VHH binders against DNA primase large subunit PriL (priL). Designs and how they scored, part 3

Target 1, 340 residues: DNA primase large subunit PriL (priL), of Thermoplasma acidophilum (q9hjd1)
Amino acid sequence: MILPDRKQILDRELIRRIADTTISGSGHSDGLSEYASIRKAAFAFVESAVLGDQAYSPIENAELAFIVWILAALDENIITARTIIKARDTVEKQLRLVEHYEDLEEFGSRLGIEISVFGEQIGKDHLYRIGVADFATYASRVTGSKYRLSNQIVREGYVYVDEDVMAKVLREAFVSFMFDTLDQIRKEDAIETIKSVLDDLEKIRESYRKAHNVRMIAGKGDASMFPPCMKEIIKNLESGVNVSHMGRLALASFLHKAGYSEDEIVPYFRNAPDFDENITRYQIKHISGEISGTEYTPPKCETMRSNHLCYMDDDPLCHREWMKHPLTYYEVKRRNRKIR
Below, E stands for the ipSAE of ESMFold2; O stands for the ipSAE of OpenDDE; V2 stands for 0.75 times the mean of E and O plus 0.25 times the DockQ between their complexes.

## First folded at step 1 (VHH)

Design g3 (framework vhh_gefurulimab)
Fold by ESMFold2-Fast, scan of step 1:
Structure g3 (fold): chain B 340 residues (1-340), chain A 120 residues (1-120)
Amino acid sequence: as target 1 above (340 residues)
Amino acid sequence: EVQLVESGGGLVKPGGSLRLSCAASGFTFSDYWAAWFRQAPGKEREFVSAINSGGSTTYADSVKGRFTISRDNAKNSLYLQMNSLRAEDTAVYYCAAGLYESSIYDYDYWGQGTLVTVSS
């Protein structure tokens, strides 16, 4: 269970020891004796948040502490926001699964919020009591009439709420706690403290850049902006040359992610020797997730190379060390503006 | 299905007023920062105004004192009240949503845009 502790999070010497410990991959974190596991879990948590992975990821107090220093060292607003939002969602889930009310009271007290369990007999749904000032501060950040003060039971300076409302209020208090704690750490101090793992920080930055570029191609460009690998596949299809199944899958998924509709994608395949419009449309629907429920991700540059589909030749952009995905190439080209 | 749909654009005289609306659907709008951007012909898309989930606002110097951004989380809507309009305000206006207040490249969702023409 995550139990907020600002003193533990700001323990620079503890963070330094976690950073300097060799990764062993052993069991659950029990604090100081499992530094390697804490470091590994913290980096995995930040990376998953950056990639948009919404799967529940339980974390421990020491892991949360190290995550804060990773965020301080990176000093990237979007990485920070995505990581704290994932931590928020993790905390909300943990708060809803609490079996003993004392755990909830301790969680609140660490955030400066006094809460208690009250009167299941007054209304089964009104299990918790919180001060009106704390409620007003944090509930105002939650959408929906259900979370408004006017829709709660208020008695003698206390608000009586159900588990759903209480979990939402505490999660918002936790978010404020995270940002306030992060603001107390200077970037230069964080970098110095975890300098032994700067390579792992760069891996997160690379993962973010890749994920961010994929998200940013929501707007559609034109074929002149396509990477050489996709242009070569298109050229071969147009000339009636046989293109491998992987090549056709790469092009269809690339075009789909680039914002092309089914009707716009089909024409690219009409000159293929084995073309069948019904089969092609079915495959596009499968790739888009329309009938499979899961969208197919276009292959990365490494996969294109291993399948002999990479035609980078003399293209300077393809030779950049950070160029890892055909969609990244497309996004970089789309960001260029024509100067009049 | 995530959508941001803008409305309220049109032709207006200098000194006039106009109110833009943006309707959000398919995501929890209230958890997101929301912003207005604009793009005039031949220019880059520029920041106009932003509002966080709690209602705190930020404005570009060029519109401060003339424009007011607001949101209605119960209606999943974002608004931009534009007063004292100038010819230089002529642009396509876009609404955007993101997890944190940041540059144009950091917003996750974008509307289709609505044209505002201020005739001199």
Scores: ipSAE 0.000, ipTM 0.157, lowest interface PAE 17.4, mean pLDDT 76

Design g4 (framework vhh_gefurulimab)
Fold by ESMFold2-Fast, scan of step 1:
Structure g4 (fold): chain B 340 residues (1-340), chain A 120 residues (1-120)
Amino acid sequence: as target 1 above (340 residues)
Amino acid sequence: EVQLVESGGGLVKPGGSLRLSCAASGFTFSRYAAAWFRQAPGKEREFVSAITSGGSTTYADSVKGRFTISRDNAKNSLYLQMNSLRAEDTAVYYCAAKEWFGSTLEYDYWGQGTLVTVSS
């Protein structure tokens, strides 16, 4: 099982040895054959994530550490997001398979989260205890009413949760840990540290380019004129970050109403972790009214706000008292564009 | 709490055999590399044999062909089968384990040792 440890992941000398080690006979010094195995497994993990393979891939701390340096050297947001999402799912599965509750407490401790077991039972029937602040931070990232604070037992600053809720909270804490750890590695340092495997890094880039056809946003109009809410959804999709069903519908219906064709809309969703072109095209046809008979209208600003999809920030146009619709924002920006 | 406990040491005649066992507890043994070291009175600790999590083995020249290291992850155990024992094999034998992500080849955890005496 993966156990988060930033000091171990950031061990540059260990990472260099893993990168530089060639496979030799069983007579070589202790650990050298394992370094080659770690390297192979790490590259296979990243490649499977890039290709959308959802199959469980058991990895340990050493493989995870090398994966982080691969991601730092590649410095590609979509590859990073897809790989960390696969690692998240791997960790969740491992957390659900623990036989000793001390392993789960150790996992939480490594992330700065104190977890305790309430009662004398051991195993998946444990009622776990976690602080309200930590629960609120991470559980809010999990979709579903089961994972909301209002549906948990709360006593004196602690939230009492079952094994399912605990695994979901810890996986989200792990995701934050991964991004925070990755941010501490500079691209130049990563490239220098694992320079012996740059050919393998280029194979990953090539696989990604072929499989996902990475391209600039195409279509009609100027994306710079989109309201900040739609820009944020696009940014999250491009980064492979999970976007809610409502957010995906909002973007697709907005683009359709803005004059974008099905072929022009599909690329916006191509970098989603669970992307399937046939399903995406079917959903776009449904939104456009081609198969449903009724055109889907994009949500009003009020609906965007209610679903936590409104990013007005410092945009003065969004703060106008008459601004009630994302399409109105786009129309005003388009109308005011100067042609030179 | 992490522990390594050795057993199987004792008195044996030259040419005899002994099997040492090391029981691991408090951590996921299958993730760790493990090794046997020995120390004779008045001498420094010396490497005997190591086994990776994947089962690859390494032996000191002095024990090649006579000793066999093995592991049983289901039992969280490490073993050392010692054949054709010599007087020079007399030492306290230590079990050691190393986390795969360690920054050095130095071992993280050590047992308390088990005495092996080879004499007539």
Scores: ipSAE 0.000, ipTM 0.145, lowest interface PAE 21.9, mean pLDDT 78

Design g5 (framework vhh_gefurulimab)
Fold by ESMFold2-Fast, scan of step 1:
Structure g5 (fold): chain B 340 residues (1-340), chain A 120 residues (1-120)
Amino acid sequence: as target 1 above (340 residues)
Amino acid sequence: EVQLVESGGGLVKPGGSLRLSCAASGSTFSSYDAAWFRQAPGKEREFVSAIYSGGDTTYADSVKGRFTISRDNAKNSLYLQMNSLRAEDTAVYYCARGPIYYDTSGFDYWGQGTLVTVSS
């Protein structure tokens, strides 16, 4: 099980030993040291995350520590986001598999979160107690009304939650822990510390480049004509920032209505940390009416605004009284481009 | 506590058939989307098939026409009927439950997997 341990992760000499250990038959009957195994597992984890592999991949603290230094040395925002999200999901899986509540309390304690359990055993019927401030900080990052503070039992500064809610809160706290820990490592220090494995770092970059051909040439339309709301969604997807269901629906339906084919739409979603091409293709087919029988249209400007997806800012066309739909913006830009 | 347990895997000859089952405990499939994934030795995990809460189904091109996904809400079970099996279908098969997003981030629960080997 992963147990957050910032001192172990920031133990530069331990990381150097893991990086520098040679595979040798001398003194080792198997020809491999434990450090070499940790290094191999860490690189495999980062590569699988970069390729979008969602399968549960168990790792322990030593692998996690080396992963952080790989991320620091690479200093690539999308690789970092994809890897941390895979680690988040790994942690959530491990938290749901604990047999003793003391393991959950220890996990929380290492993140600075005090957790208590009420009941006979850990499980779906137990009420876990967490401070309101910690709950509000982390639960707000989880999508769905089930995770809102207003839908929880609150007593005397504590929130009482079930197993599902607690696992979601702790996984988000772990994500903050990872980013905060990563921020404490200078890129130059990471590169120097693991310089013996720079060839393996380059393989990760190559894997990412091959798997994520950012913005395949669509051959139809010019993204410069898109409304700022759609450009913002594209920018967030490209940078690995989370985009809501409504945002993804809005972009996919917009591109479909703009004349983009399924093959032309899929690339816009490839940089999403949890991307899966077959599921994305199915959603596009559903939106297009190919399998649902009903074609979806992108939401109106009013709906975009109510969902915090409207990005009018400095765009004068968006501020026109008659501008009510993202598709209208696109059509106006297309017409003006032809006239120019 | 929601748990998904796959069963029905085993050794089968090329051209044979096999039916995988996924039993849900602590929750149901009736109100959720569900899917089958597989991972072959030395390869990344791939999508196989999905069934949506409304009854719609979808299949990867490699299995379309050969595999059929179904569910029995009364038994809280998800099934994958595999016909005309090929050596390339050899993999560990996983079931998953959750709302299906534009990626796999919505799957809240995954099974442990069941091994399918297609060999003479």
Scores: ipSAE 0.000, ipTM 0.274, lowest interface PAE 13.9, mean pLDDT 77

Design g6 (framework vhh_gefurulimab; at its last look DockQ between E and O 0.01; V2 from the best seeds 0.00; counts 0 for: pae E 17.9 > 2, placed apart)
Fold by OpenDDE, look of step 2:
Structure g6 (fold): chain B 340 residues (1-340), chain A 122 residues (1-122)
Amino acid sequence: as target 1 above (340 residues)
Amino acid sequence: EVQLVESGGGLVKPGGSLRLSCAASGFTFDDYAAAWFRQAPGKEREFVSAISSGGYTTYADSVKGRFTISRDNAKNSLYLQMNSLRAEDTAVYYCAVSRLGYTWSSDEYDYWGQGTLVTVSS
């Protein structure tokens, strides 16, 4: 099981060793062979992510470390997002396969999350305890009523959850950990550190370009008038965070109703790991009524909340009693802007 | 008992559209990646499309831009919208699920449906 270690990940010497190790000749079972294996596995992982292969692939700590540096050197947001999501999913599966509850506790600890087993250790069905704040932070990124705080056992500042819920929470924490760690590595440093494998990086870039004809055009939309929920969805899409189908639908329909054209809407989704322009356009046409004959509207605030897509926080407009729809929010903001 | 049941297959003209459905039962569908495979007469089974438990999708090059995979976890259902159908799309279509994620390899999937026949002919 992977146990993330920021210090290890940021260990330039380790990374250099992995990058620079050359296997000369036959069956070297020595430490050099290990580094080569790590390098190979890391590249394979990134490449598979780039190509959209989401098959389960176990990750080791050193492999993870090298993957982070590959991503840093590449400095391609879409590749980063896809790779991290793949890693997330892999880690989630690994978490579910743990034989010992202590492994989950340790995993949490590595991410700065306090987790403890609750109750009698009977079989594989354990409850875990996690702080409310941590739960709220990371569970909010998971789609499904099962992962809402309101549906959990909360006592004395802790949430008691089963292994499934905990795995979901921890995978999101892992995502945050990955991004945070990546942000600590400068591209120039990464390139220098793994200079011996730059050719392999280019191959990855080429593969990505070939596979996705990706012109990274940032969405031109003025999000200043958008409600917090839509802003958050956009942010997640941009960051490669898993956005639910409902979230995507909500954003697309919102943008459509806000007057954005198909060409203006498509860019918002370009960073999605599963982005396909033709499919996206088809979906937009569908929600606009061009294909279906029925124009879709974004969900009501209540629906957004029920689907865990509401991020109103302390936004005073969202807290108005009469605010019941994301479009209402937009209309109010638009009117206020015209008056200024 | 784990079951996957495909439906929606039939005869369609070139350029036409079909929507396939796969109904899952007997397991927690939302935890599984799901995929469509197809097998044409005299050919090997080939990958068509997959969707992760998180909703991420992938497509074979041959169907990219024409087919759309989707899922409804509330209904334990997998769908394949097939547009712009071609004669070469004629095959038995199978739905499959994997607890470990999706792949292009059929060997890694845990459960399979019985298939539904799609015939594209003028």
Scores: ipSAE 0.000, ipTM 0.227, lowest interface PAE 13.5, mean pLDDT 85
Fold by ESMFold2, look of step 2:
Structure g6 (fold): chain B 340 residues (1-340), chain A 122 residues (1-122)
Amino acid sequence: as target 1 above (340 residues)
Amino acid sequence: EVQLVESGGGLVKPGGSLRLSCAASGFTFDDYAAAWFRQAPGKEREFVSAISSGGYTTYADSVKGRFTISRDNAKNSLYLQMNSLRAEDTAVYYCAVSRLGYTWSSDEYDYWGQGTLVTVSS
């Protein structure tokens, strides 16, 4: 079972030892084969998330720790989102199979959520008590009337929930924990720490590009899945309203990453007051790497906000604390629709 | 802290050559497109040349064939080789970088240097 441990995840020396472990001979050397197995399982988990493999893939704390460093080194918003959501689903299954309710309490404690058993057991169920602020934060991310605060027993700042509701709350807290922990690792530090396995990182990037291209050809998403910021830019361009170069670059790079071809992107700009098709096609070729050799990614949400291009309003997905990139938004929307 | 420091400006005769350098520090230069702009007295700042993170170059029409932009990512440096200089090339030259790729608009650049003066006169 995963028992979140930020201190273990951020232990750079442990991660380096796992990355650097070698095994020689026809059999395993005792003591060091565990690290090699952890490393192999961590890469397999990330690759399965990249490929969209929905099979249950149990992982342990050390594997989770190494996965976080792989994600930090890759620094790819879509890969990160896929992997963390797969880990969330794995954790939820583990939480629902717990035989000892103290393990749920320990899990919560490691996430900074104090829970306690309250009241008498009713059949197979226990009643848990959690602070109303924590419940409101994480239960809001769970679909269904059962998880709304208005349908819960609330007393003196506490919410009283059954085992099912608590598991859902804890899984969403786990997502926040993963993004928060990942944010504490500098990309440069991650690359240095696991540099012994950078070739394996590049294999994941190549697998992603290959799988992404196949999925985009076979089942491209549509504009209903775009984040509000991109929808607003499109609306403004369509209406002939001036959109800054940064806004145009953001849209073009987003559409390219979403699988749109140059011919499919150009029409979005035709109503712009200063539209020039040749200049527009040149900029799209530059963004796509056809001319520049480097594919550009759209700005993160923070950059969109500081340039007055963010239109998140009341969008529930934009308001999740881990939603930091328009491409993450798009991938979450696409994955939810295509998988469910 | 982010810094861009231009050097190599000075006085040169018409038809002469000059090489400008821009030293970058405090950020990952490799990830940025880089550009040179210039501003002559009484005129608006204008685009001179740009180079993408991948090495693709673009030039203003007024300098094509005379100026060559280049970068050395290992040294975090941007260069502008200026040949066949003319009096109208007299200006303060600025280097600038952008994470979002380059553009001809100066208001889309993230960081700027303080400039180096180039004077072309006999």
Scores: ipSAE 0.000, ipTM 0.141, lowest interface PAE 17.9, mean pLDDT 79
Fold by ESMFold2-Fast, scan of step 1:
Structure g6 (fold): chain B 340 residues (1-340), chain A 122 residues (1-122)
Amino acid sequence: as target 1 above (340 residues)
Amino acid sequence: EVQLVESGGGLVKPGGSLRLSCAASGFTFDDYAAAWFRQAPGKEREFVSAISSGGYTTYADSVKGRFTISRDNAKNSLYLQMNSLRAEDTAVYYCAVSRLGYTWSSDEYDYWGQGTLVTVSS
């Protein structure tokens, strides 16, 4: 389990040893192969995060420490954000797998959060006590009514929470810990410390560039016939600009109805800063009716307008009295193109 | 103590303009992405616009072309220039900051201001 240790993470000479250590022709049984394993796992973790693979990947303190120095040396905001999000989710998973309440207390204490167990001997579930200030600071970052202060038991400056709520609070505190620790490392110092693995850093940059600069849009020929509302959403996604949840839903359902497969739709979303391939595929399956049993219908022009997603500008087809649906626009354009 | 203080809200007619300001203190503003969110009575909090520490901007589809987000790191300030205001822009506007970069998800923001009311009505 990852256990926050700023002293270990900031141990520059340990990080240098991990970076510099070469296996001297022996098998995987000596201590030097441990450092090679740590490097391999750390680089794999960062690369998978960069590519949008958010699947659970267990790492330990040594891998986490090396990851921080990789991030400091790269100094790329999106790579840092994606990697820390993946680490956050990994920590949450590990916290939910602890068998002893003392592990959560130790995790919290290393983050400066005092946690006490309450009612352990009575039931299977533990209640934890945490100061209201710490709870308010971190729980406010978590979406859902379950995590609101107003829905907790509060007495004498303490909040009483179950293991799920505590894991979310500690997860957010861990994110703060990661950024605070990362901020203590100068880029120049990180580059000097791990200079022996700069070639591996360049591989991460190449993976990021390839994933970020995806100019592959499925059905390019048909895309020229899309209505201006869908073209604007695609343009914004391609440039890494934020697109609302409703805009993403509108595009995915439109493409599905236009005959695009799941594999053809996924590339449209790859440049989004919050991109996760598994979540995107799940949402497409839900929209298509594969999971839900009911196909989601793309929004009508009226719905696009009420959500401020309509970009009809001077397009004469959009201004027709009978133009009520983005799919109708696409059908008309396809018909007219085939006639000519 | 980390603080974000919004100002510049008020009453304006449809088609009018307002400029919102957010003053940050108690932390290194330069390292954070910053955003504007809004909440109308009885509705969920909605993303409006975000700007990264490096100056990259994003906008909700409903405000794109009408609103402009900007920052002044020397003054620890965030701004939102709102043009061509509509009745549906009526809401309490909040500034927020995040170390995880710009995102449309409100639950990934670390610190929030108290809000400033914008009313668009004739």
Scores: ipSAE 0.013, ipTM 0.424, lowest interface PAE 8.4, mean pLDDT 79
ESMFold2 (binder alone), look of step 2: mean pLDDT 85; pTM 0.866

Design g7 (framework vhh_gefurulimab)
Fold by ESMFold2-Fast, scan of step 1:
Structure g7 (fold): chain B 340 residues (1-340), chain A 120 residues (1-120)
Amino acid sequence: as target 1 above (340 residues)
Amino acid sequence: EVQLVESGGGLVKPGGSLRLSCAASGFTFSSYGAAWFRQAPGKEREFVSAIYSGGSTTYADSVKGRFTISRDNAKNSLYLQMNSLRAEDTAVYYCAKTFEYDSLGYFDYWGQGTLVTVSS
């Protein structure tokens, strides 16, 4: 099972060894093949997440550690979000399969969360005790009335929950752990550390591009599903308000990734005070990859906030821990419309 | 201090060839993308070719097959080999550096330009 271990994940030299180890084809293959197996499983996991494969893929600490460095090197927000969500679901499944309650206590301890188990009561499953502050932080990210604080047993600063609620809380805490750990790795350091497998990174980008192209062809949502940041940029452009270069880049790349054609994107910019159709079309072609060869991705939520382009207000979806990208917002809204 | 200095422009007859050079200081091309743009008299500035930090290249349809972009990381220089030149290739040619390390469409530093005249 996965056990959170930030020191192991951030062990740059271990990650370098995993990346650099090659199999000569005979003699000493057993030890060398272990690192090769970790690399193969890590890349397969990320590719599976990118393709939307919901099948359970068992991974352990070594694979998880290498996955984090793959994500840091790629620095592609949708790939990161999908991979961490798949890891979250993997962790939840593993937590539900533990044979010893002490394993859940250890898992929580590694995340800085103190939990303890109480024995089975007549006619009831085991109860777990967690501090109310930790519960409030993580349970608020889970959809459903069962996971609200008001529906739990609260005594002396502790919340008493069943195994289902505890697994959900711990999976959300694990998501925070993953993003916090990823934030400690500089992209340049990750690229240097795993430079021997850059070809495999490019294969992930190719898989993402193919999956995204198929999804675009299959149909796109509408403007009502756009995140508040993109809606605000559109509103300002429509009213002839000056929008920053970052705002224009964010909108154009977002629309392109959402499946909008060049001819569908250009009208959004027509009311800009400095509008020039030729320059606008050139920039859209560059963003789309027609003249650059690589699609540009819109800025992540952190970059939008730093540039004063974030309008999350009270939108609950924008406040989710795993909500790191405007495109992720759009994807969630599209999925929810189809499910309903 | 970032500087880009173009050279190699001049007068050439239709069907001729020229090689443009762009020498960079204050940054390295291996860490940034770079591009060639041109502006013909009375026309808008147009994209010609780009090379990205990873080595991939792109070309405008009007020059594809005739022009070749390359770089020499050791000399920190960008090149544009122009073959089968036509009168419509007459323009001031500019080299440009991408805005940020991984920026793939926006340019913050431009050279002064080098004039290419294709005429009899």
Scores: ipSAE 0.000, ipTM 0.119, lowest interface PAE 20.7, mean pLDDT 78

Design g8 (framework vhh_gefurulimab)
Fold by ESMFold2-Fast, scan of step 1:
Structure g8 (fold): chain B 340 residues (1-340), chain A 122 residues (1-122)
Amino acid sequence: as target 1 above (340 residues)
Amino acid sequence: EVQLVESGGGLVKPGGSLRLSCAASGRTFSSYAAAWFRQAPGKEREFVSAINTGGSTTYADSVKGRFTISRDNAKNSLYLQMNSLRAEDTAVYYCAADLKWGTYSPREYDYWGQGTLVTVSS
């Protein structure tokens, strides 16, 4: 099981030994060194994440530590995000397989989260208690009504959650831990530390470039094809009307999912009277999953309506019974472009 | 809920320095993204600097290179080190916190302090 350990991850000399270890041909029948195996598994993990392979890949602390230094040396935002998301999903799987409460308590403790069992165990289920601030910070990154604060039992600053909710919260806290740990490693230091495996780093870059080029060739639509809700948000940003946090998240996540890059998204916010480019870029990175580890999905039509961001007006496509998502509107308009 | 209390404001001459502190109640400050905003008389509240849960910082162009935001999660505290102060920096400075990544817009922050006055004049 992965157990967050920042000191182990930041042990530069251990990472150097893992990188530098050469398999000796003069060894016995068990000729593979532990370090060579860790290195091989770490590179395989990163490559699979880059290629979109979501199959469960069990790794331990040593593999995770080396993965962090690979990411630091590569310094590629999407590679980092995809790898950390895969590690997040691996951690969630491992947390759900835990047989002893003490393992979850230790995991949470290392992330600065105090977890307590509240109530009696029924079969394998436990009712857990977590601080409301920690819950709100991490659960808000998880899609689904089950994970919203408004749907939890809250008493005296604590949220009472089941095992499923707890695993989701801990996996998101682990994502923050990974990004925080990665930020403590300078690219130049990482390159120097694992310089013996630069050829393997270049293989990952090449895999990423091929995947990125295929995605870039896939055409985007025109802004004229955007649903009226997104057009209204854009209009309000340009006219200096206050656009809510949800409205800004909706537009940024919609554009990201539609294939827009960070540099293509930033201009949509530039005309707002309170515009700040650094804040906007950080928000876009957060929404795309580059720094949050979780890619935000733009809200459904129902969520847009409940937040007073839905502008259906006379648009017949918005009134169709099957129209449930702004992205669906956009896709339908793109497919029908040559007709009307 | 979190309660925020600012301190460290005062009168300082142009070119001087001040360090503002913001104390958060409770043991959950590490879970909050935090920011400093300021409001000059007759003006709207404007963004100064932000620090997220991971320690990444952002600054308004007007203060970049002069101000430094930092946090101490063990002490539930947020700081703003202000150097090379100018008359234009005169304002009430507010500490703000958000459980999610906040925006540069003051309307999007959930928790606010009472403010601390900084006056830069001869």
Scores: ipSAE 0.000, ipTM 0.161, lowest interface PAE 15.8, mean pLDDT 76

